# VHH binders against q9p7q7r1507to1629: the designs that were tried, part 4

Target 1, 123 residues: q9p7q7r1507to1629
Amino acid sequence: SVLLAEDNIINIKVISRYLERIGVKFKVTMDGLQCVEEWKREKPNFYSLILMDLQMPVMDGYQACNEIRKYELENDYPKVPIVALSANALPHVVLSCKDSGFDSYLAKPITLQHLSLIISGIL

## First folded at step 26 (VHH)

Design M3
Fold by OpenDDE, fold request of step 27:
Structure M3 (fold): chain B 123 residues (1-123), chain A 122 residues (1-122)
Amino acid sequence: as target 1 above (123 residues)
Amino acid sequence: EVQLVESGGGLVQPGGSLRLSCAASGFTFKSSYVIGWVRRAPGKGEELVARIDPKSGYTRYADSVKGRFTISADISKNTAYLQMNSLRVEDTAVYYCARESIYDFREGFDYWGQGTLVTVSS
């Protein structure tokens, strides 16, 4: 299963359609806090991938990723792959994602081909 | 084959300066890679000192060296540099040049140089 954290309705619609076409089960959360809470609610390895938007209300993607990584370490959880979703691929954003514990980066607009490549490489 | 070769290390007194070089081959700085300097002090773990995206010139530094060290890259020479000023005894370490992909973060630093020793001592 894939966990999607995205606050933009249009982006949710687009990514959801792509995930459906790929044939993976997924759940949508609307901010980083909801994403973290949903992930914690399920058993380890329940989610095989998290797609995390960087800019969200309440808690952004950087914070959410950091919280997940901390929780994994504290509870001896397996590391879940987390892919950052961002409007651009500027070096400072890429490096910030790396430092926050993301496993990969996907620049918007999201395409089916690019998403498929990421999923195939991670799942 | 990808290769990174460091040079420029040596013995300096506190407050001195050194300039390290990292000659890269087997790939181009115009591609999707970040170059980093990582140091390992005696009895300590690895510390990422600085990063640069050669294409954009964007740089990032560890707090421990910020304001004293400058990372740069010459695309025409496919070489990265680390200018180290105001050196301190705690800067003593083997300094490694390393390559990092900006596409797959899981790979981390995938290639390393042999390292160059920097000793800061009075």
Scores: ipSAE 0.081, ipTM 0.524, lowest interface PAE 2.0, mean pLDDT 92
Fold by OpenDDE, fold request of step 27:
Structure M3 (fold): chain B 123 residues (1-123), chain A 122 residues (1-122)
Amino acid sequence: as target 1 above (123 residues)
Amino acid sequence: EVQLVESGGGLVQPGGSLRLSCAASGFTFKSSYVIGWVRRAPGKGEELVARIDPKSGYTRYADSVKGRFTISADISKNTAYLQMNSLRVEDTAVYYCARESIYDFREGFDYWGQGTLVTVSS
């Protein structure tokens, strides 16, 4: 199952359509806090992948990723793959993703091809 | 061939300063790589001390060295530096410079220098 954290309705619709075409179950959260809470609510390994927008209200993707990583360490959880959804691929953004604990990134606009490659490598 | 060559290590007194250099070849600092300084103290694992994207100037420091160490890069010389001030005994270690692709999330540092020994002792 995939957890999508995205606050943009258009992006949610697009990514959801892609995930449906790929044939994976998924749940959508609207900000980083909701994403973290939803992930914590489920048992370890319930979600096989988190797709996380970097810019969200309440809690951004960097913070959310960091929180997940900290929680994993504190509870001896296996690492869930987290892919950043980024508006660009600027070096400082990518490095910030690395520093926050992301496993990869996808530059927007998200394409079915790129998403499929990520999912096929994870699931 | 990619090579990283450290220099500048040595023996210093606590509170002293030292400047390490990392001369890179086989790739350009204008490309999509960061340079990190990683140290290994006796009996301890490796610690990322500082990292810089030479092109953008984006830097990261370990908490243990913030305010004391400064990483920099000279693109024209394809050389990275680590200015170490207010050195402490616990800074004693072999210091390595290493390269990491900005856009590779899995491989980590792919090339390493031979290391240079920094000994802080009274």
Scores: ipSAE 0.716, ipTM 0.858, lowest interface PAE 0.6, mean pLDDT 95
Fold by OpenDDE, look of step 26:
Structure M3 (fold): chain B 123 residues (1-123), chain A 122 residues (1-122)
Amino acid sequence: as target 1 above (123 residues)
Amino acid sequence: EVQLVESGGGLVQPGGSLRLSCAASGFTFKSSYVIGWVRRAPGKGEELVARIDPKSGYTRYADSVKGRFTISADISKNTAYLQMNSLRVEDTAVYYCARESIYDFREGFDYWGQGTLVTVSS
């Protein structure tokens, strides 16, 4: 299953449509805090991939990713792949993602082909 | 051929300062790479001390060196630096300069220098 963290309704619709076409189960959360809480609620390895927007209210993607990584270490959880959904691929943004513990990034707008490649490579 | 050559290491007293240099060749600091300083102390594992994207100036420091060390890069000289102030005995280590692709999340540092020894002792 894929966990999507995205606050933009249009992006949610687009990404959801792509995930459905790919044939993967997924759940949507609207901010980083919800994403972290949802992930914590499920057993380890329940989610095989997290797609996380960087810019979200309440808690952004950087913070959420960091929280997940901390929790994994504290509880000896397996590391879940986390892919940043970024508005751009500027160096400082990409580096910030790496620093926060992301495994990869996708630049918006998200395409079905790119999403499929990410999912096929991780799942 | 990509090469990184460190210099500037040596013996210094606690509270002293030292400036390390990393001369890079085979690639330019205008490309999509960051330069990191990684140290290995006796009996300890590797620690990323500082990292810089020469183009953007984006930097990262280990908590252990924040406020004391400054990483910088001179694009015109294709050289990175590590200014180390207020040195402590626990800063004693071999300091390596290393290159990492900005956009590669899995490969880590792909080229390393031979390292330069920094010894902080009274």
Scores: ipSAE 0.610, ipTM 0.819, lowest interface PAE 0.8, mean pLDDT 95
Fold by ESMFold2, fold request of step 27:
Structure M3 (fold): chain B 123 residues (1-123), chain A 122 residues (1-122)
Amino acid sequence: as target 1 above (123 residues)
Amino acid sequence: EVQLVESGGGLVQPGGSLRLSCAASGFTFKSSYVIGWVRRAPGKGEELVARIDPKSGYTRYADSVKGRFTISADISKNTAYLQMNSLRVEDTAVYYCARESIYDFREGFDYWGQGTLVTVSS
């Protein structure tokens, strides 16, 4: 199952339709804190992929990713694939994603083709 | 051919300072590459000590060295530096300079230097 963290309702609808088209089960959370708590609530490996927007209220994507990585290290869990949803691909944004523990990124606007490739490459 | 050549290692007393250099050839610091310093101490795993994007100046440090080590780059000399201050015995390690593509998340450090030994001992 895929965990989507995105606060923009239009992006949620678009990405949700893409995930349905791909045939993947998913759940939506609307900020980084909700994402971290939902991921912690389930057993390890329940979510095979997290799609995480970088800019969200309460807890942004960088913080959320870092919290998940810390929790995994502290509990000796395998790393869940986490893909950043980014407004741009400027070098400092991409490097910040790498340093926060993201596995890759998707630049907005998200397309079905790019999302399919990411999911295929992880699975 | 891409090459990274480290220099500046040696023996130093606790509290002392060293500056490591990493001279790069086969690519320029104006490109989309990051330079990192990775150390390996006896009985310990690898630790990414510091990382710099020479174009943007973006840096990142391991918690173990924050406030003591400074990474920098001179684009005109195609050389990165690691200034190591307030050295401790625990900093004893072989220090490697390595290159990483900014945009390729699948490829880690793709080119490595031969390493330079830093020994901190009284």
Scores: ipSAE 0.164, ipTM 0.550, lowest interface PAE 4.0, mean pLDDT 88
Fold by ESMFold2, look of step 26:
Structure M3 (fold): chain B 123 residues (1-123), chain A 122 residues (1-122)
Amino acid sequence: as target 1 above (123 residues)
Amino acid sequence: EVQLVESGGGLVQPGGSLRLSCAASGFTFKSSYVIGWVRRAPGKGEELVARIDPKSGYTRYADSVKGRFTISADISKNTAYLQMNSLRVEDTAVYYCARESIYDFREGFDYWGQGTLVTVSS
């Protein structure tokens, strides 16, 4: 199952349709805190991928990723693949993603092809 | 070929300061690479101490050195520096300069220097 963290309703709709077409099960959360709490609620490896927008209210994607990585280390959990979704590829944004513990980066606009490739590479 | 040459290590007393240099060749700092300082103490794993993107000025520090160490780069000299202040015995390690591609999440550091020993002892 895929966990999507995205606060923009239009992006949620588009990405959800892509995930449906790919044929994977998923759940949507609307901010970073909801994402971390939902991920913690399930057992390790229940979510095989997290798609996480960088800009979200309450807790942004950088903070959410850091929290998940910290929790994994503290509990000796396997590292869940986390892919950043962002509007730009400026060097400081990409480096911040690496430093926060993201495994990959997708620039918006997200296409079905690019999302399919990421999911295939994880499976 | 790509080379990274560290210098500036040595013996220093607790509370002292030391400045490490990393001279790079085979690539330029205005490209899409970052420079990191990684240290390895006896019986311990590697710790990324600091990272800099010379082109943008982006920096990141390990919590253990934040506020005490400063990484910098001089693009014209193709050289990165690590200023280490308020040194502690725990900072004793071999310090390596290493290169990393900004956009390649699959590989960490691809080229490493030979290391320079820093010993902090009373």
Scores: ipSAE 0.110, ipTM 0.521, lowest interface PAE 4.5, mean pLDDT 87
Fold by ESMFold2, fold request of step 27:
Structure M3 (fold): chain B 123 residues (1-123), chain A 122 residues (1-122)
Amino acid sequence: as target 1 above (123 residues)
Amino acid sequence: EVQLVESGGGLVQPGGSLRLSCAASGFTFKSSYVIGWVRRAPGKGEELVARIDPKSGYTRYADSVKGRFTISADISKNTAYLQMNSLRVEDTAVYYCARESIYDFREGFDYWGQGTLVTVSS
């Protein structure tokens, strides 16, 4: 199952349609805190991929990713693949994603093809 | 062939300063690579001390060295520097210069220098 963290309703609709077409189960959360809490609520490996927007209210994607990585280290959990959803691929944004513990990124606008390739390579 | 050559290590008193250099060859600082300084102290494993993207000027520091260390790069000399001020005994380590591709998340640092020893002792 895929966990999507995105606060923009238009992006949620688009990405959800893509995930449905790919045929994977998913859940949506609307901020980084909800994402971290939902991921913690389930067993390790229940979510095989997290798609996480970088800019979100309450807790942004950088903070959320860092919290998940800390929790994994503290509990000796396997590292869940986390892919950043980014408005751009400027070097400082990409480097900040690496420093926060992301495994990859997708630049917006997200296409079905790119999302499908990411999911196929992980799942 | 990619090479990273560190220099500038040595013995220094607590509170002192050193400046490490990392001369790069086989690639240019105009490319999509960052340069990092990683240190290995006895019993502590590896710690990323500082990282710089020479082209954009983006930098990152470990909390343990913020305010004391400054990473910089000179594109024309293809050389990165680590200015270490207010040195403490805990900074004693072998310091390595390393290269990382900005856009490749599958690899961390892909090339490493041989290291330069920094000893902080009275």
Scores: ipSAE 0.155, ipTM 0.542, lowest interface PAE 4.1, mean pLDDT 88

Design M4
Fold by OpenDDE, fold request of step 27:
Structure M4 (fold): chain B 123 residues (1-123), chain A 122 residues (1-122)
Amino acid sequence: as target 1 above (123 residues)
Amino acid sequence: EVQLVESGGGLVQPGGSLRLSCAASGFTFKSSYVIGWVRRAPGKGEELVARIDPKSGYTRYADSVKGRFTISADISKNTAYLQMNSLRVEDTAVYYCARESIYDFQEGFDYWGQGTLVTVSS
């Protein structure tokens, strides 16, 4: 299953459509806190991938990713792949993703081809 | 061939200062690489001390050195620097400079210098 954290309704619709076409189960959360809580609610390895927007209300993607990584370490959980959904690929953004513990990033606008490539490499 | 060569290490008293240099060759600071300073203290693991994207000037510091250390880069010299002020005994370590691709999330630092020893002791 894929966990999507995205607060933009249009992006949610687009990404959801792509995930459906790819044929993966997924759940949508609207901010980083919800994402972390949802991830924690499930058993380890329940989610095989997290797609996380960087800019979200309540808790952004950087914070959420960091929280997940900390929790994994504290509980000896397997590391879940987390892919940042970024508005751009500016160096400081990419580096911030690395610093937060992301495994990769996708620059928006998200395409089916690009998303499929990421998912196929992880799943 | 990519090479990184550190220099500037030595013995200093607590509160002292040192400036480390990392001369890079085989690639340009105008490319999509960052330079990091990583230290290994006796009996401890690696710690990323500071990192810089030479092109943008974007920097990161470990909490342990914030406010005391400054990383910089001179693109014209293809050299990175680590200005270390207010040195503490716990800063004693071998300091390495290393290269990392900005857009590679898996390989981490791919080239390392030989390291330079920094000893802080009264």
Scores: ipSAE 0.717, ipTM 0.861, lowest interface PAE 0.6, mean pLDDT 95
Fold by ESMFold2, last read:
Structure M4 (fold): chain B 123 residues (1-123), chain A 122 residues (1-122)
Amino acid sequence: as target 1 above (123 residues)
Amino acid sequence: EVQLVESGGGLVQPGGSLRLSCAASGFTFKSSYVIGWVRRAPGKGEELVARIDPKSGYTRYADSVKGRFTISADISKNTAYLQMNSLRVEDTAVYYCARESIYDFQEGFDYWGQGTLVTVSS
């Protein structure tokens, strides 16, 4: 199952339709805190991928990713793949993603083809 | 051939300072690469202490060294530096300069220097 963290309703609709067309189960959360709480609520390995927008209210994607990685280390959990959803691919943004513990990124606007490739690579 | 050559290590008292240099060849700092300083203490794993994107000036530090270490780069000399202030015994390690591709998440550091020893004692 895929966990999507995105606060923009238009982006949620677009990404959700892509995920449906790909044929994966998913859940949507609307900020970084909700994402971290939902991920913690389920058993380890329940989510095989997190798609996380970098800019969100309450807790941004950088903070949320860092919290998940800290929790995994403290509890000896496997590292869940986390892919950043980014408005741009400027070097400092990409480096901040690496420093926060992201495994990859997708630049917006997200296409079905790019999302499909990322999901198939999780296999 | 890509090479990274460290220098500036040595013995220093607690509270002292050292400046490490990393001279790069085989690529330029105008490229899409980041320079990092990684340290290894005896019996311990690797710790990334700092990284810099020389082109943009973006830097990141480990929590253990924030406020004490400063990474910098001189594009014209193709050299990165690590200024280490307020040194502590736990900073004792071999310090390696390493290169990382900005956009490749599947690989970490692709080239490493031979390391320079920093000993904080007395």
Scores: ipSAE 0.159, ipTM 0.552, lowest interface PAE 4.2, mean pLDDT 88
Fold by ESMFold2, fold request of step 27:
Structure M4 (fold): chain B 123 residues (1-123), chain A 122 residues (1-122)
Amino acid sequence: as target 1 above (123 residues)
Amino acid sequence: EVQLVESGGGLVQPGGSLRLSCAASGFTFKSSYVIGWVRRAPGKGEELVARIDPKSGYTRYADSVKGRFTISADISKNTAYLQMNSLRVEDTAVYYCARESIYDFQEGFDYWGQGTLVTVSS
């Protein structure tokens, strides 16, 4: 199952349709805190992929990713694949993603082809 | 040939300071590469202690070294530095300089130096 963290309703609709077409189960959360708490609520490996927007209210994507990575290290959990959803690929944005523990990024606008490739490489 | 050569390691007492250098050749700091300092203590895995993008000045530190270590780079000398202050016995490790492409998430660090030993002992 895929966990989507996105606060923009238009992006949620688009990405949800893509995930449905790919044929994977998913859950939507609307901020970084909800994403971290939902991921913690389930057993390790329940979510095989997290798609996480960088800009979200309450807790942004950088903080959320970092919290998940810290929790995994503290509990000897396997590393869940986390892919950043980013408005741009400026060097400092990409480096912040790497340093927060993201495994990859997708630049907006997200396409079905790019999302499908990411999922096929993980799932 | 890409090379990273560390220097500046040695024996230091707790509370002391050292400055490590990483001289790079075969590529320039004007490009899209990041320099990291990674340490390995005896019997432990690798820890990325600091990372710098020389061109933009972006830096990041491990929580274990924040406020004590400072990474910097001199583009004209193609050299990165790690200033290590308030050293503790747990900082004892071999310190490696390593290179990473900014935009390639599938590779980690692609080139490594041979390392320089830092020993913090009373």
Scores: ipSAE 0.074, ipTM 0.437, lowest interface PAE 4.9, mean pLDDT 88
Fold by ESMFold2, look of step 26:
Order: C-alpha cells, then structure tokens, then sequence
Structure M4 (fold): chain B 123 residues (1-123), chain A 122 residues (1-122)
C-alpha cells in the first residue's frame, strides 16, 4: 500500500487517478504530521512507499521524512521508501532531500509514466 | 575522461592549518555535480567531511569538522578547496576529493581522486 502526503487538492486528484490506474492501494494525508502519524499507526511494512510533498502545512516534507527515519532507527524498523514530490528541481532542493533521508525525487508535474516507474522499481 | 587531482597534504602540528586543492577535469563545475571531501583514517571507515555544489554555493559539513574546516570552489579554475584550521590528531587521514551527481540517488560518489595524506602529529 502507498501513502500519499499532499495538501494540494488538484495534485491529490491527479495522483490518485494515476495510482488507481496503476492498480495499487493507497491512502491520502494532507500534511506531514498526518503522514507521520498514519505511518506510525500501521504495522511496519504495511506501506511499501510514501509519496511526500515537500511543502505542506503543519509539518513540511523534510521534517516528516526526518521524523520517520528517526522513528525507524529508534525502533529498529526497516527503511520505508520515501519519494519527494517537489515543484522544482533546483540543486539545493534535491541535495536537501538526499540529506533528509529521501530515497528519490520527482519534480511536478507528476506523470503516470514516472510514477509507474517508481512504483515498479519498488515492487 | 573525468579526473580529480588532490594536492596540499602534509605533516602539521595540532592546532595548525592546511589547505587542500582538488583540480577537476572532464567535467565543469557549472554542471549538475557536487564535490565532496572524504577521509579515511588508518583502521577506520570513510567519513564525508564536506560537500559543495559550486553552482549554488550549497555546503554541508560533518559535525566533527564544523567551525574548523571550510570548503570552497573556484568555478573559473574548476578547482575545489578544503581549508582545514585548528587541526587535531583525529584529523589524520588520507583525504579524497570525489564527485557526486546531484540527481542520481542510486550511486554516491562516482569519481575519486588518488588521495592526499594529512598527518597531524606532535
């Protein structure tokens, strides 16, 4: 199952349609805090992938990723794949994603092709 | 071919300073690569000391060297530098200059120099 953290309604609709077309189960959360709490609520490995927008209210994607990685280390959990979703691909943004613990990076607008490739690489 | 050539290593006393240089060829600092300095002490693993994106000026440092080391780059000379101040015996290591693709999350550093030895001893 895929966990989507995205606060933009249009992006949620687009990505959700792509995930439905790909045929994977998913859940949507609207900010980083909701994402971290939902991920903690389920058993380890329940979510096979987190798609995480970098800019969100309450807790941004960098903070959310850091919290998940910290929790995994503290509880000796396997690392869940976390893919950053960003409005731009500026070098400092991408490097900040690497330093925060993200496994990959997708620039918006997200296409079905790119999303399919990411998901297939995880399966 | 891509090459990285380090220079500037040597013997210094604790508290001393050295400046390392990394001359790059086969790619330009205006491209989508960062330069890192990685050190390996005798009997220890590798530690990323500092990283710079020459285009944006983004830098990161290991906690062990913050406030003492400064990484910089001269785009016109295609050369990166590591200024090492307040050196400690623990900084003794072979220092490697290495290149990392900004956008490739699968491979870390893809090209490495031969290394330059820094010895900090009384």
Amino acid sequence: as target 1 above (123 residues)
Amino acid sequence: EVQLVESGGGLVQPGGSLRLSCAASGFTFKSSYVIGWVRRAPGKGEELVARIDPKSGYTRYADSVKGRFTISADISKNTAYLQMNSLRVEDTAVYYCARESIYDFQEGFDYWGQGTLVTVSS
Scores: ipSAE 0.154, ipTM 0.531, lowest interface PAE 4.3, mean pLDDT 88
Fold by OpenDDE, last read:
Structure M4 (fold): chain B 123 residues (1-123), chain A 122 residues (1-122)
Amino acid sequence: as target 1 above (123 residues)
Amino acid sequence: EVQLVESGGGLVQPGGSLRLSCAASGFTFKSSYVIGWVRRAPGKGEELVARIDPKSGYTRYADSVKGRFTISADISKNTAYLQMNSLRVEDTAVYYCARESIYDFQEGFDYWGQGTLVTVSS
């Protein structure tokens, strides 16, 4: 299953459509805090991939990713792949993703081909 | 072949300054690589001190050196620098420069210099 963290309704619709076409089960959360809580609620390895927008209310993607990584270490959980969804591919954004513990990034606008490639490489 | 060569290390008194250089070859600073300074103090593990994307000029610092150290890069010379001011005894370490691909999330630092010793002592 894929966990999507995205607060923009249009982006949610687009990404959801792509995930459906790819044929993967997924759940949507609207901010980083909800994403972390949802992930923690499930058993380890329940989610095989997290797609996380960087800019969200309440808790952004950087914080959410960091929280997940800390929790994994504290509880000896397997590491879940986390892909950042970014409005751009600027170096400082990419570096911030790396520092926060992301496994990769995907620049918006997201395409079906790129999403399929990432998912196929992880799942 | 990719090479990084540090220089500029030495003995300095507390409060003093030192400037390290990292001469890179085998790749250009115009490419998608980040240069980092990593130090290893006696009996301690490695600490990332500072990083710079030479092309954009974006920099990051460890909290332990923020406000005292400045990382920079000269693209024309393919050389990175670490200006170290207000040095403290705890800054004593071997300082390495290392290369990291900006867009590679798996490899981390892929090339390292031989290191240069910085000793801060009265």
Scores: ipSAE 0.387, ipTM 0.709, lowest interface PAE 1.3, mean pLDDT 94
Fold by ESMFold2, fold request of step 27:
Structure M4 (fold): chain B 123 residues (1-123), chain A 122 residues (1-122)
Amino acid sequence: as target 1 above (123 residues)
Amino acid sequence: EVQLVESGGGLVQPGGSLRLSCAASGFTFKSSYVIGWVRRAPGKGEELVARIDPKSGYTRYADSVKGRFTISADISKNTAYLQMNSLRVEDTAVYYCARESIYDFQEGFDYWGQGTLVTVSS
């Protein structure tokens, strides 16, 4: 199952439709804190991929990713793939994603083709 | 080919300071590469101590060294530095200079130096 963290209603609709067309189960959360809490609520490996927007209220994507990575290390959990959803690919943004523990990124606008490739590489 | 050469290691007392240098050849610091310092202590895994993008000046530090170590780069000399202050016994390790592509999340560090030994002992 895929966990989507995104607060923009339009982006949620677009990405949800892509995930449906790919044929994967998914759940939506609307900020980084909800994402971390939902991921912790389930068993390890229940979510096989997290798609996480970098800009969100309450807790941004950088903080949420870092919290998940700390929790995994402290509890000896397997590392869940986390993909950043980014408005740009400027060097400082990409480096911040690496330092927060993301496994890759998708630059907006997100296409079905790119999302399919990411999911196929995991599944 | 690409080479990274560390220097400046040695024996220091706890609380002392040391500066490591990493001279690079086969590529330029004006490119899309990042320089990192990674350390290996006996019986321990690798720890990324600090990272710098020489072009933008972006830096990041491990929590274990934050406030004590400073990474810097001199683009004109194609050399990175690690200033190590307030050294502790647990900082004892072989320190490696390493290169990483900014946009490649998969390969990590692709070129490594020979390493320089830092021993902190009283």
Scores: ipSAE 0.167, ipTM 0.541, lowest interface PAE 4.0, mean pLDDT 88
Fold by OpenDDE, fold request of step 27:
Structure M4 (fold): chain B 123 residues (1-123), chain A 122 residues (1-122)
Amino acid sequence: as target 1 above (123 residues)
Amino acid sequence: EVQLVESGGGLVQPGGSLRLSCAASGFTFKSSYVIGWVRRAPGKGEELVARIDPKSGYTRYADSVKGRFTISADISKNTAYLQMNSLRVEDTAVYYCARESIYDFQEGFDYWGQGTLVTVSS
């Protein structure tokens, strides 16, 4: 299952459509806090991938990723792949993603091709 | 061939200063790489001390060195530096400079220098 953290309704619709076409189950959360809470609610490895927008209300993607990583370490959980959804690929943004514990980044606009590659484990 | 060469290490008293240099070749600081200083103290694992994107100037520091160490880069010389002030005994370590691709999330540092020894002792 894929966990999507995205607050933009249009992006949610687009990404959801892509995930449906790919044939993966997914859950949508609308901020970083909801994402973390949803992830914690399920057993380890329940979610095989988290797609996380960087800019969200309440808690942004950087914070959410950090919290997930900390929780994983504290509970000896396996690392869940977390992909940042970014408006750009500027060096400082990418480096901030790396520093926050993201496994990869995907520049917006999100495409079916890129999602497919990520979900297939290529990225 | 990518190569990183550290220099500037030595023996200093606590409270002293030292400036390390990392001369890079085989790639340009204008490309999508960051330079990190990683230290290894005796009996301890490696610690990322500081990292810089030479092109953007974006930096990161370990909490243990914030306010005391400054990483910088001279693109024209393709050289990175680590200014170490207010040195402490616990800063004693072999200091390595290393390269990391900005856009590679998996490989980490791909090239390393041979390291330079910094000894802080009274």
Scores: ipSAE 0.720, ipTM 0.860, lowest interface PAE 0.6, mean pLDDT 95

